# Designs tried in a protein design chat: VH-VL binders against Leucyl/phenylalanyl-tRNA--protein transferase (aat). Part 14

Target 1, 210 residues: Leucyl/phenylalanyl-tRNA--protein transferase (aat), of Deinococcus radiodurans (q9rtp4)
Amino acid sequence: MLAHMPAARTFLQHPDPLTREIAEGYAGGSFLMDNGDGLRWYGVPGRALVPLTEDAGLHVARRMRRELKHFRPSVDLAFDEVIAGCRGHLPGSPERDGEWISDELVEIYQHLHTTGLAHSFEVWQGDELAGGVLGLALGGAFIAESKFHRLTNGSKAALIHLAEHLDRQGFALLDAQIQNPHLATLGVYEVTDKEYRRLLRRALALDVEL
Below, E stands for the ipSAE of ESMFold2; O stands for the ipSAE of OpenDDE; V2 stands for 0.75 times the mean of E and O plus 0.25 times the DockQ between their complexes.

## First folded at step 4 (VH-VL)

Design A5 (framework fv_iscalimab; at its last look DockQ between E and O 0.11; V2 from the best seeds 0.00; counts 0 for: pae E 12.6 > 2, placed apart)
Fold by ESMFold2, look of step 4:
Structure A5 (fold): chain C 210 residues (1-210), chain A 122 residues (1-122), chain B 112 residues (1-112)
Amino acid sequence: as target 1 above (210 residues)
Amino acid sequence: QVQLVESGGGVVQPGRSLRLSCAASGFTFSSYSMNWVRQAPGKGLEWVAYISSSGSTIYHADSVKGRFTISRDNSKITLYLQMNSLRTEDTAVYYCARDLDYGDYEWAFDIWGQGTLVTVSS
Amino acid sequence: DIVMTQSPLSLTVTPGEPASISCRSSQSLLSFRGYNWLDWYLQKPGQSPQVLISLGSNRASGVPDRFSGSGSGTDFTLKISRVEAEDVGVYYCMQANSFPYTFGPGTKVDIR
């Protein structure tokens, strides 16, 4: 009975109970974290969204645009390495603040990857993984859970390449969850939780794939 | 250290305009949503307006919609409230407040200024 | 708009004794994530408001552990386990579930 959500139905009606329950939580506008007291669902009053195009507000400086050519994007080629990078466990990765990606959450991401809900988006220089984004794809929404870099500008390049890929695929929403100064330089903007849920519902109705 | 300082209050006649400023210091202003909250003499608190960290999302209370405009200049580290068509019921102390909504997923007005008094009287 | 009410509107407490303040909302403030869009603020005499409790039960940084928030949905309580002289002031609850944000009318707490 989800005829108006053709891509999102795959997960909202998934035979695997965990995948279905997590998809429902994200479809409702929540996200998972472990802040040291166990795995919990969270939301924020100001939800951070990444514009998918420069016309929509994505800011890509001329120097950064030139540098993007040095980073080759891919999808789902190095999922476990992207998780490790997001946890600060790869050589050259910067120290990670906080412990919100627990061992339990890693197992959940790995499970969701096998059922097709969780994905990695990678950028490479040669054979080296330069950075990446760990996230969930649900209809026309991509929820970016975490980002990392091993090489200078790797995480920024990953996010910009991801936005361009999502636009090409017809996605409507790239959710970065929480605003910070790094994201603000890219034109990331905040919406209230109410507006986020409205935008999310529209994105969930799209028949697109990562 | 972390500080908000309002200015621009005063005594004005109904129908006049005032512009309030809120100077921020000791934190990364561009990373926080901001609010104005007012308190009429002897009365409770009333939320007035919200602006997101980038300035792209703005809300005003119905009591001031169309007359007041919240804005920010991140390069000057300053929040503003343009108050047009002032009425006697706008008489209040006006506070700016920082919206804590990052890091550990807390949400609150965690830092407030000292307030600036606006008196609207004939 | 979500209407917030508080009870009592004033309270006089013997120093060292507990105090309890109720806050009610006209609509549920419970998020899908299981926390509540409800804050508590204290305005001491001659001062600006300061946050005590966020999201229903999270004690703000630097707030003494004698303050606690509880409740869910439409009914909330702020408790002070042992009232001290510095706790004198007006306590407000506020909902942030929906714009416009709205405050309760306040509860004035005095000591005897």
Scores: ipSAE 0.006, ipTM 0.464, lowest interface PAE 12.6, mean pLDDT 85
Fold by OpenDDE, look of step 4:
Structure A5 (fold): chain C 210 residues (1-210), chain A 122 residues (1-122), chain B 112 residues (1-112)
Amino acid sequence: as target 1 above (210 residues)
Amino acid sequence: QVQLVESGGGVVQPGRSLRLSCAASGFTFSSYSMNWVRQAPGKGLEWVAYISSSGSTIYHADSVKGRFTISRDNSKITLYLQMNSLRTEDTAVYYCARDLDYGDYEWAFDIWGQGTLVTVSS
Amino acid sequence: DIVMTQSPLSLTVTPGEPASISCRSSQSLLSFRGYNWLDWYLQKPGQSPQVLISLGSNRASGVPDRFSGSGSGTDFTLKISRVEAEDVGVYYCMQANSFPYTFGPGTKVDIR
């Protein structure tokens, strides 16, 4: 199995034990979260997937298309700020009630960033960080752990630009994990856990880089 | 001033059709998702339909699915509800309501119209 | 579909006294991202509904601080610290966690 996952294998067989453990969990279709009782592995009966292109079902309003031009995308230029934003701790970003990104999980993400598994995707207006996505890149799959905005439409712009970037890089799967009405407006659709795992296996086989 | 104004209500017989309109003003209509919500006389609120800002995503309540169709014309800054095969139980005040979009989240219907009464009776 | 319930269905309050309305959902409205998709609306007599609270506890713009929302998961509460005459009407909770959106049956609040 690993022989057919040239990119993902880098993490699945990484010399760092934590990286291996986390990669194995996500490759298996689980994700980490702290619900207040400590870090645990979770699964859901349905997974929310973001189409990578408009042809695939991504919905981008005309106004948003115009606004997208004012957002400059980047990768891994503001990792700590993106985490802070996702936690509601970045100055100018909205406060959040959720603490599922615990201090312990932050440390894990930071560690995984050093090993190359965790990434930030940012969008800027000028020199100001407008929004971003925190996630993991494993083979041809990007698991979006969280996103945030500081400026209007920042998170939407980040997700749309991310989808486009992933498509250009040859990725096959953008996992937003849990569906909500807001995501649905972008064309995000839900699949069963079984179907997700099938798609994930295919994506893990792709030899691509973020 | 942000405003929504419904029109097109009236008295119709069962089986007939009616089209409601909701004219928006005071805001960038094309940037907001919109909803129809109805209220039967002396009853509570019932969500009827949702349409995204672009119109690409639509949802209808099961009670009206196949009979009602939500749509919008952003160039005319107007929301519509086409109601076919009307039934007596469709009698209600129909409100259009704007979804408040704050960045990553949509929260609440922050703007409502005054409502338009639809009466279905034989 | 998510079923919403409220209690009580009617409430008579003396001006200046506190009021409390309960709302319950058949499924959790708490997202894994830490938000509760629960809104509170007030419909005053002869008027359109207006939003009071969003996301479980966020007071809408222009809403007096005597209104507060609390709760998480499946149990929510709207509180009015000091009821005024202008607070008379029907209060509705609504879940926006998933389509179809569903409202509670409403709670009628009157002044004694």
Scores: ipSAE 0.007, ipTM 0.537, lowest interface PAE 9.2, mean pLDDT 91
ESMFold2 (binder alone), look of step 4: mean pLDDT 93; pTM 0.954

Design B1 (from N1A6 with light chain N31S Y32A A50D T53S Q55E D92S; framework fv_enfortumab; at its last look DockQ between E and O 0.12; V2 from the best seeds 0.00; counts 0 for: pae E 4.1 > 2, unsure alone 73.2 < 75, placed apart)
Fold by OpenDDE, look of step 4:
Structure B1 (fold): chain C 210 residues (1-210), chain A 124 residues (1-124), chain B 107 residues (1-107)
Amino acid sequence: as target 1 above (210 residues)
Amino acid sequence: EVQLVESGGGLVQPGGSLRLSCAASGFTFSDYYMNWVRQAPGKGLEWVSYISSSGSYIYYADSVKGRFTISRDNAKNSLSLQMNSLRDEDTAVYYCARDLEYSSFRGWYEFDYWGQGTTVTVSS
Amino acid sequence: DIQMTQSPSSVSASVGDRVTITCRASQGISSALAWYQQKPGKAPKFLIYDASSLESGVPSRFSGSGSGTDFTLTISSLQPEDFATYYCQQYSSYPYTFGGGTKVEIK
């Protein structure tokens, strides 16, 4: 299996034990979170997936398309700030339920950032961080762990720009895990766990980089 | 006010079929995951089935898999449960229940609102 | 499947009493635990989520605690309207499972 996953293999066989363990879990379709009693591996019977293009079903309203031009995207320029935003701890960001991102999980994300598995995707208005997405890049799959906004439409802009960036880079899968009304407006769709695993295996075989 | 109203219960013989309905009001139905939960007479609660907001994802308890079909019509704010090949052990009050929804990427699946229930009795 | 065991199955108490109900999971569920109240002929009522968070409108005499495998629902001072059956529910993994219930009845 690993022979067919040239990019993902870099992490699945990484010399760092923590990177290997986390990569293996996510490659298997699980994700980490803390529900108040330590980190656990979780799975869901269905997954919410973000279409990478409008042709694939991504919904970008005309007004949003105009507003999107005012956001500048970047990768890994404000990793700690994005984590803080996702936790509701970034100054100027609204209160949010980010308790599942425990201090321990923050340390893990930061560590995985140093090894190249965890990434931040940011959008800016001028020099101000407007929103962002925290996630993992494994082969051609991007698992979006969390997102935040500080400015109006910052979260939506971050996710749309991310989808477009992933498409340009040759990614095949953007996983948002759980559907919600906000995501639904963007065309996020649901699949069974079985279908997700099929799509994930295909994505893991792609030799692409963020 | 959030309201869930079940209907369609009744008396049926083993091997028979029934279709339950749940009418939702007081909230944006299409935004919420919905469930069926049942309770046998004098017994506890048993989760039966789950359907996502759009209906794209469906999950069943092993005890009803292959016999029950959950569906929803968001345009009509309606949840349904088609029950086939009914057994004596399916006798219960059936509740429709709404998931507690969070805006984060991590969903929570407590049941914050329940209908009054509809009674299904399977007996020869 | 995760089994939820409640104890006691029933408890006799008087108005003003402190009532404690325990729920034990067969495996660790972190804080993915909810509590419900059910009165005869009525649907369950949502009380507590995330093991210790009170639902809006629930009286402060109700409290939840615990993590991992052992959880507790406490009614600090039982009121007449609190006589009912209480259920715990885990939502850590499918299928979601409920405890067997604890009936709080008048002494």
Scores: ipSAE 0.031, ipTM 0.534, lowest interface PAE 3.9, mean pLDDT 90
Fold by ESMFold2, look of step 4:
Structure B1 (fold): chain C 210 residues (1-210), chain A 124 residues (1-124), chain B 107 residues (1-107)
Amino acid sequence: as target 1 above (210 residues)
Amino acid sequence: EVQLVESGGGLVQPGGSLRLSCAASGFTFSDYYMNWVRQAPGKGLEWVSYISSSGSYIYYADSVKGRFTISRDNAKNSLSLQMNSLRDEDTAVYYCARDLEYSSFRGWYEFDYWGQGTTVTVSS
Amino acid sequence: DIQMTQSPSSVSASVGDRVTITCRASQGISSALAWYQQKPGKAPKFLIYDASSLESGVPSRFSGSGSGTDFTLTISSLQPEDFATYYCQQYSSYPYTFGGGTKVEIK
């Protein structure tokens, strides 16, 4: 049978020092990026959260609801390709994206994938990888690091399918870090850093798996 | 090479209607959000409307909501703005602008390519 | 709506001068700010994104700085082709809004 995904506690106490350090930073409400001055920890005064259900505010347009059935979701099936897509290295993925995902950060994500902290969520149309989300699963929190599409609607479909999957799995939090107008059309909303840390602490206490 | 070419501008009376078009080439049009931005004579830029890559999500500035309708035809690589109930203050050069959706949740949203503009004059 | 207040409205300068343009947002926008250059009769040209990052092909004499509500565009040594109107624009939330523009003109 499928192995149980470790709870947040197992990463905070993980024997691998890098996994512990990264888990501790995210559990504290920070996130990594390389904004041209090396890899650093960042925080924002307003944190963007994705509602997991339409009742909680997730906005799925009628046309998008019909199209979702054409996208088949999967977990961890194409991790390296999802990273490449998020960096704009796959045909059809948006240019100028992923500049903050340095080679060093790629190596970190790949390492965290082997220790079970980093994951990919994919959506497929036929045999084509249509889009995906790269993220960390830490207790009942999923920190969505980056997303991409190769096909129309692939990125939005990946995010909506991810929210649905997380809800089914009992997750409490889907973190998108920085708000933008495209995310706002899906019902993504901001909370204060104080409120984010409160929600994060509750989510980290959950024993769920992706 | 990315190109955006607006058309359909002209002279129209207040209360009239006009339909603008934007022809896109040199990129996969269906992958991008598209915008209309206008500039009144001697004034600054004003964002007008936005449409998502598939057309599923649409937003309008309050100044045009209920009067303008944005649409796209991804098979023809065409963006449209149907403008009804036109007013003197709608007089402007109208630009079609391409909008980059970042792959990361740390990316920022901006207009990376603009058309040359088409002029709309609303005058009695 | 987030209002963008840009100053000055115009600057008279000579080739080689240092020009500084400021832009203030009515609410925090983090670094979600772009700068555009527009020459008469032409569409705006994208210069700077993320407050300080130069678009590919933009000369290094252009620089941007700021975060939160206060932003600047600096042209370190003005060239003849830089006489234009410059706009800031926030893209943190809809509706996207632009500053009123700063016309950089020949003294």
Scores: ipSAE 0.106, ipTM 0.550, lowest interface PAE 4.1, mean pLDDT 86
ESMFold2 (binder alone), look of step 4: mean pLDDT 87; pTM 0.850

Design B2 (from N1A6 with heavy chain Y57T; framework fv_enfortumab; at its last look DockQ between E and O 0.13; V2 from the best seeds 0.00; counts 0 for: pae E 5.2 > 2, placed apart)
Fold by ESMFold2, look of step 4:
Structure B2 (fold): chain C 210 residues (1-210), chain A 124 residues (1-124), chain B 107 residues (1-107)
Amino acid sequence: as target 1 above (210 residues)
Amino acid sequence: EVQLVESGGGLVQPGGSLRLSCAASGFTFSDYYMNWVRQAPGKGLEWVSYISSSGSTIYYADSVKGRFTISRDNAKNSLSLQMNSLRDEDTAVYYCARDLEYSSFRGWYEFDYWGQGTTVTVSS
Amino acid sequence: DIQMTQSPSSVSASVGDRVTITCRASQGISNYLAWYQQKPGKAPKFLIYAASTLQSGVPSRFSGSGSGTDFTLTISSLQPEDFATYYCQQYDSYPYTFGGGTKVEIK
């Protein structure tokens, strides 16, 4: 009777040890970074969350709403390009000095993509990749690891389109990990670590797909 | 190469006005949040003002609120600070500073590139 | 406003010494703290963010620690190029505020 499994359980019980280890760490509220001294698990006392709808607090300025029409969203069409963009390696991408996505972490993301845990969310203008978000989908939680743009507003458009997509798909949580003033302008807010873990457990119980 | 070049500093009387400019090059200016930070002679750093990449969100330190106006022109790659009702305590080197690109959820807010500064002296 | 108090105001040290400077916030700022290095006549240089994370290209002899209100910058083995003034800065909330600075001088 294993055919009826929630999506998060698929990865928490995955036969691949690396996928299982990474899923377990994120399900526990931690996240990976490589800040020059190798890969480490991190946690923060205040966790940044993106509201999925304007009613929940997502702020989409009128000018930005008009700009969104120029960006067509997609899922998993350009995974390697989204990683490269998040590292600042694509033409037209902003300079990315100090990027925490090491070569080792790239290989981990590529592996997690083959096992279905890691995903890319893209926005396009015509056939041009304008921006995107790299993240992990674990039950009804999407942990947004990084974002980038090649065109003005592309990364903001990608995040807003992602939030709206996640809402349509029945996700409960869009996790941005670390708050900053720029994210706050979109309505991103912090919760305590205890509240984050409570919300995460609820999201992990959902049987939804990106 | 990222370059930020401030200009418009000078000597001004108390109550006077100056407009500072910051010319940006070597990066896509419209993708970055920008700041003014000042340093009085022999003193530490003091944040002055902040403007978002689109210009839609602006913040000021209490010491300058109502007297200073930050603005940007993304078509000309320029940041400006209009300073009115200047006081002796506004005497400082003024730096424009770029925020770190926040396209990563683990890129923290900080000033990754600074200009060389322009000096404002307010004295009678 | 959040006051940032640095100590000591200056340190006299020799090449090879371990140097520790502290920064205290007047209220909790989580880990939203940065460290900067400034040499005379130059703009500040960014070193550390999120209290403990080194900017790319910063030598590993620099390290940061702390959360909440108490933070520390450590230089494990001082080099000739490290003589400068160091500032902490909180970015938890506006207005962003800096510490008063710690000048590291050759003894």
Scores: ipSAE 0.046, ipTM 0.469, lowest interface PAE 5.2, mean pLDDT 86
Fold by OpenDDE, look of step 4:
Structure B2 (fold): chain C 210 residues (1-210), chain A 124 residues (1-124), chain B 107 residues (1-107)
Amino acid sequence: as target 1 above (210 residues)
Amino acid sequence: EVQLVESGGGLVQPGGSLRLSCAASGFTFSDYYMNWVRQAPGKGLEWVSYISSSGSTIYYADSVKGRFTISRDNAKNSLSLQMNSLRDEDTAVYYCARDLEYSSFRGWYEFDYWGQGTTVTVSS
Amino acid sequence: DIQMTQSPSSVSASVGDRVTITCRASQGISNYLAWYQQKPGKAPKFLIYAASTLQSGVPSRFSGSGSGTDFTLTISSLQPEDFATYYCQQYDSYPYTFGGGTKVEIK
């Protein structure tokens, strides 16, 4: 089974026990969060997926397409700042409910960043961090854990640029976990857990790099 | 069950003040941005104010800016609207409404809910 | 501010009729549009978001369409409980703004 996952197995069989544990959980279709009772694994009956291209259903308004040009994307250049932004702790960013990202989970993300499983995707306007996405890259699947904005349309720009970047890199799945009206405006769609797991297994088999 | 219950409405003279309250239950109040929306008698809906989950980001309609103050107490699951210098045109049913967008990337992604409203009448 | 022009202001219809309500934004709002139903003496009820996505529990006879500036709410077969006032709302930018409303009345 793992032999068919050349990129994902790097983490599924990682010498670091924590990396293995987390990779296994996410490969199984679960995700971590803290709802006040400690860090736990969660699943949902429906999973929100972000289309990687407009042809696949990604909705990029004409105005937004123009605005995208003002955002410069990057990977892993501001990991701690992205986490802070996702928690509502980044100066200049709007206050938000980031409680599910507990201190314990922050430490886990930071650890996973050192092992190469966790990543930040950033968008900049000049030298200013405008927004970003925190997530895990496992095979051809990117699990978007959280996003933030500091500038107008920063989070939207980050997600759209991320989708396009993933497509260029050969990824097959961008997972946003739970649907909401904001995500729906971007063409995010929901699939059953069963279908998600099918897509996830397929994505995990891809040998791609972020 | 998600519930929003407004209170504090009443009759007040022009220039007077009222404080409206909205009690939330059935959901994690602190996860959601909240709004006040009003409706004058026989008229349409008008957005009044917005407050972020922690209260650090606030927006007002131009019609109420400088006179109204929105606040929240997440520990008490309460939203408030302090209305000062009230005018005749402020006469309306005032609703508290949960924002369409969930403030967290994860959580309980429920959609927009409105309270039953509380009536404010400004008249001499 | 973004102005939302809703039409018609009122429509008389019978049970079983197809009813169409239009909402036009003064500028492009992508699909950041919601539809509400309001009955006399009641709070608005959330029906549709993202221009075309039905809220859970909303009957399938309701549908929304459109993107950019022109949007439509359709009731394919009007039911007795559907007589109400309907509002569109943009949530593209603050201040949030609503259409003037459309009252669906019994013919």
Scores: ipSAE 0.031, ipTM 0.556, lowest interface PAE 3.2, mean pLDDT 90
ESMFold2 (binder alone), look of step 4: mean pLDDT 88; pTM 0.877

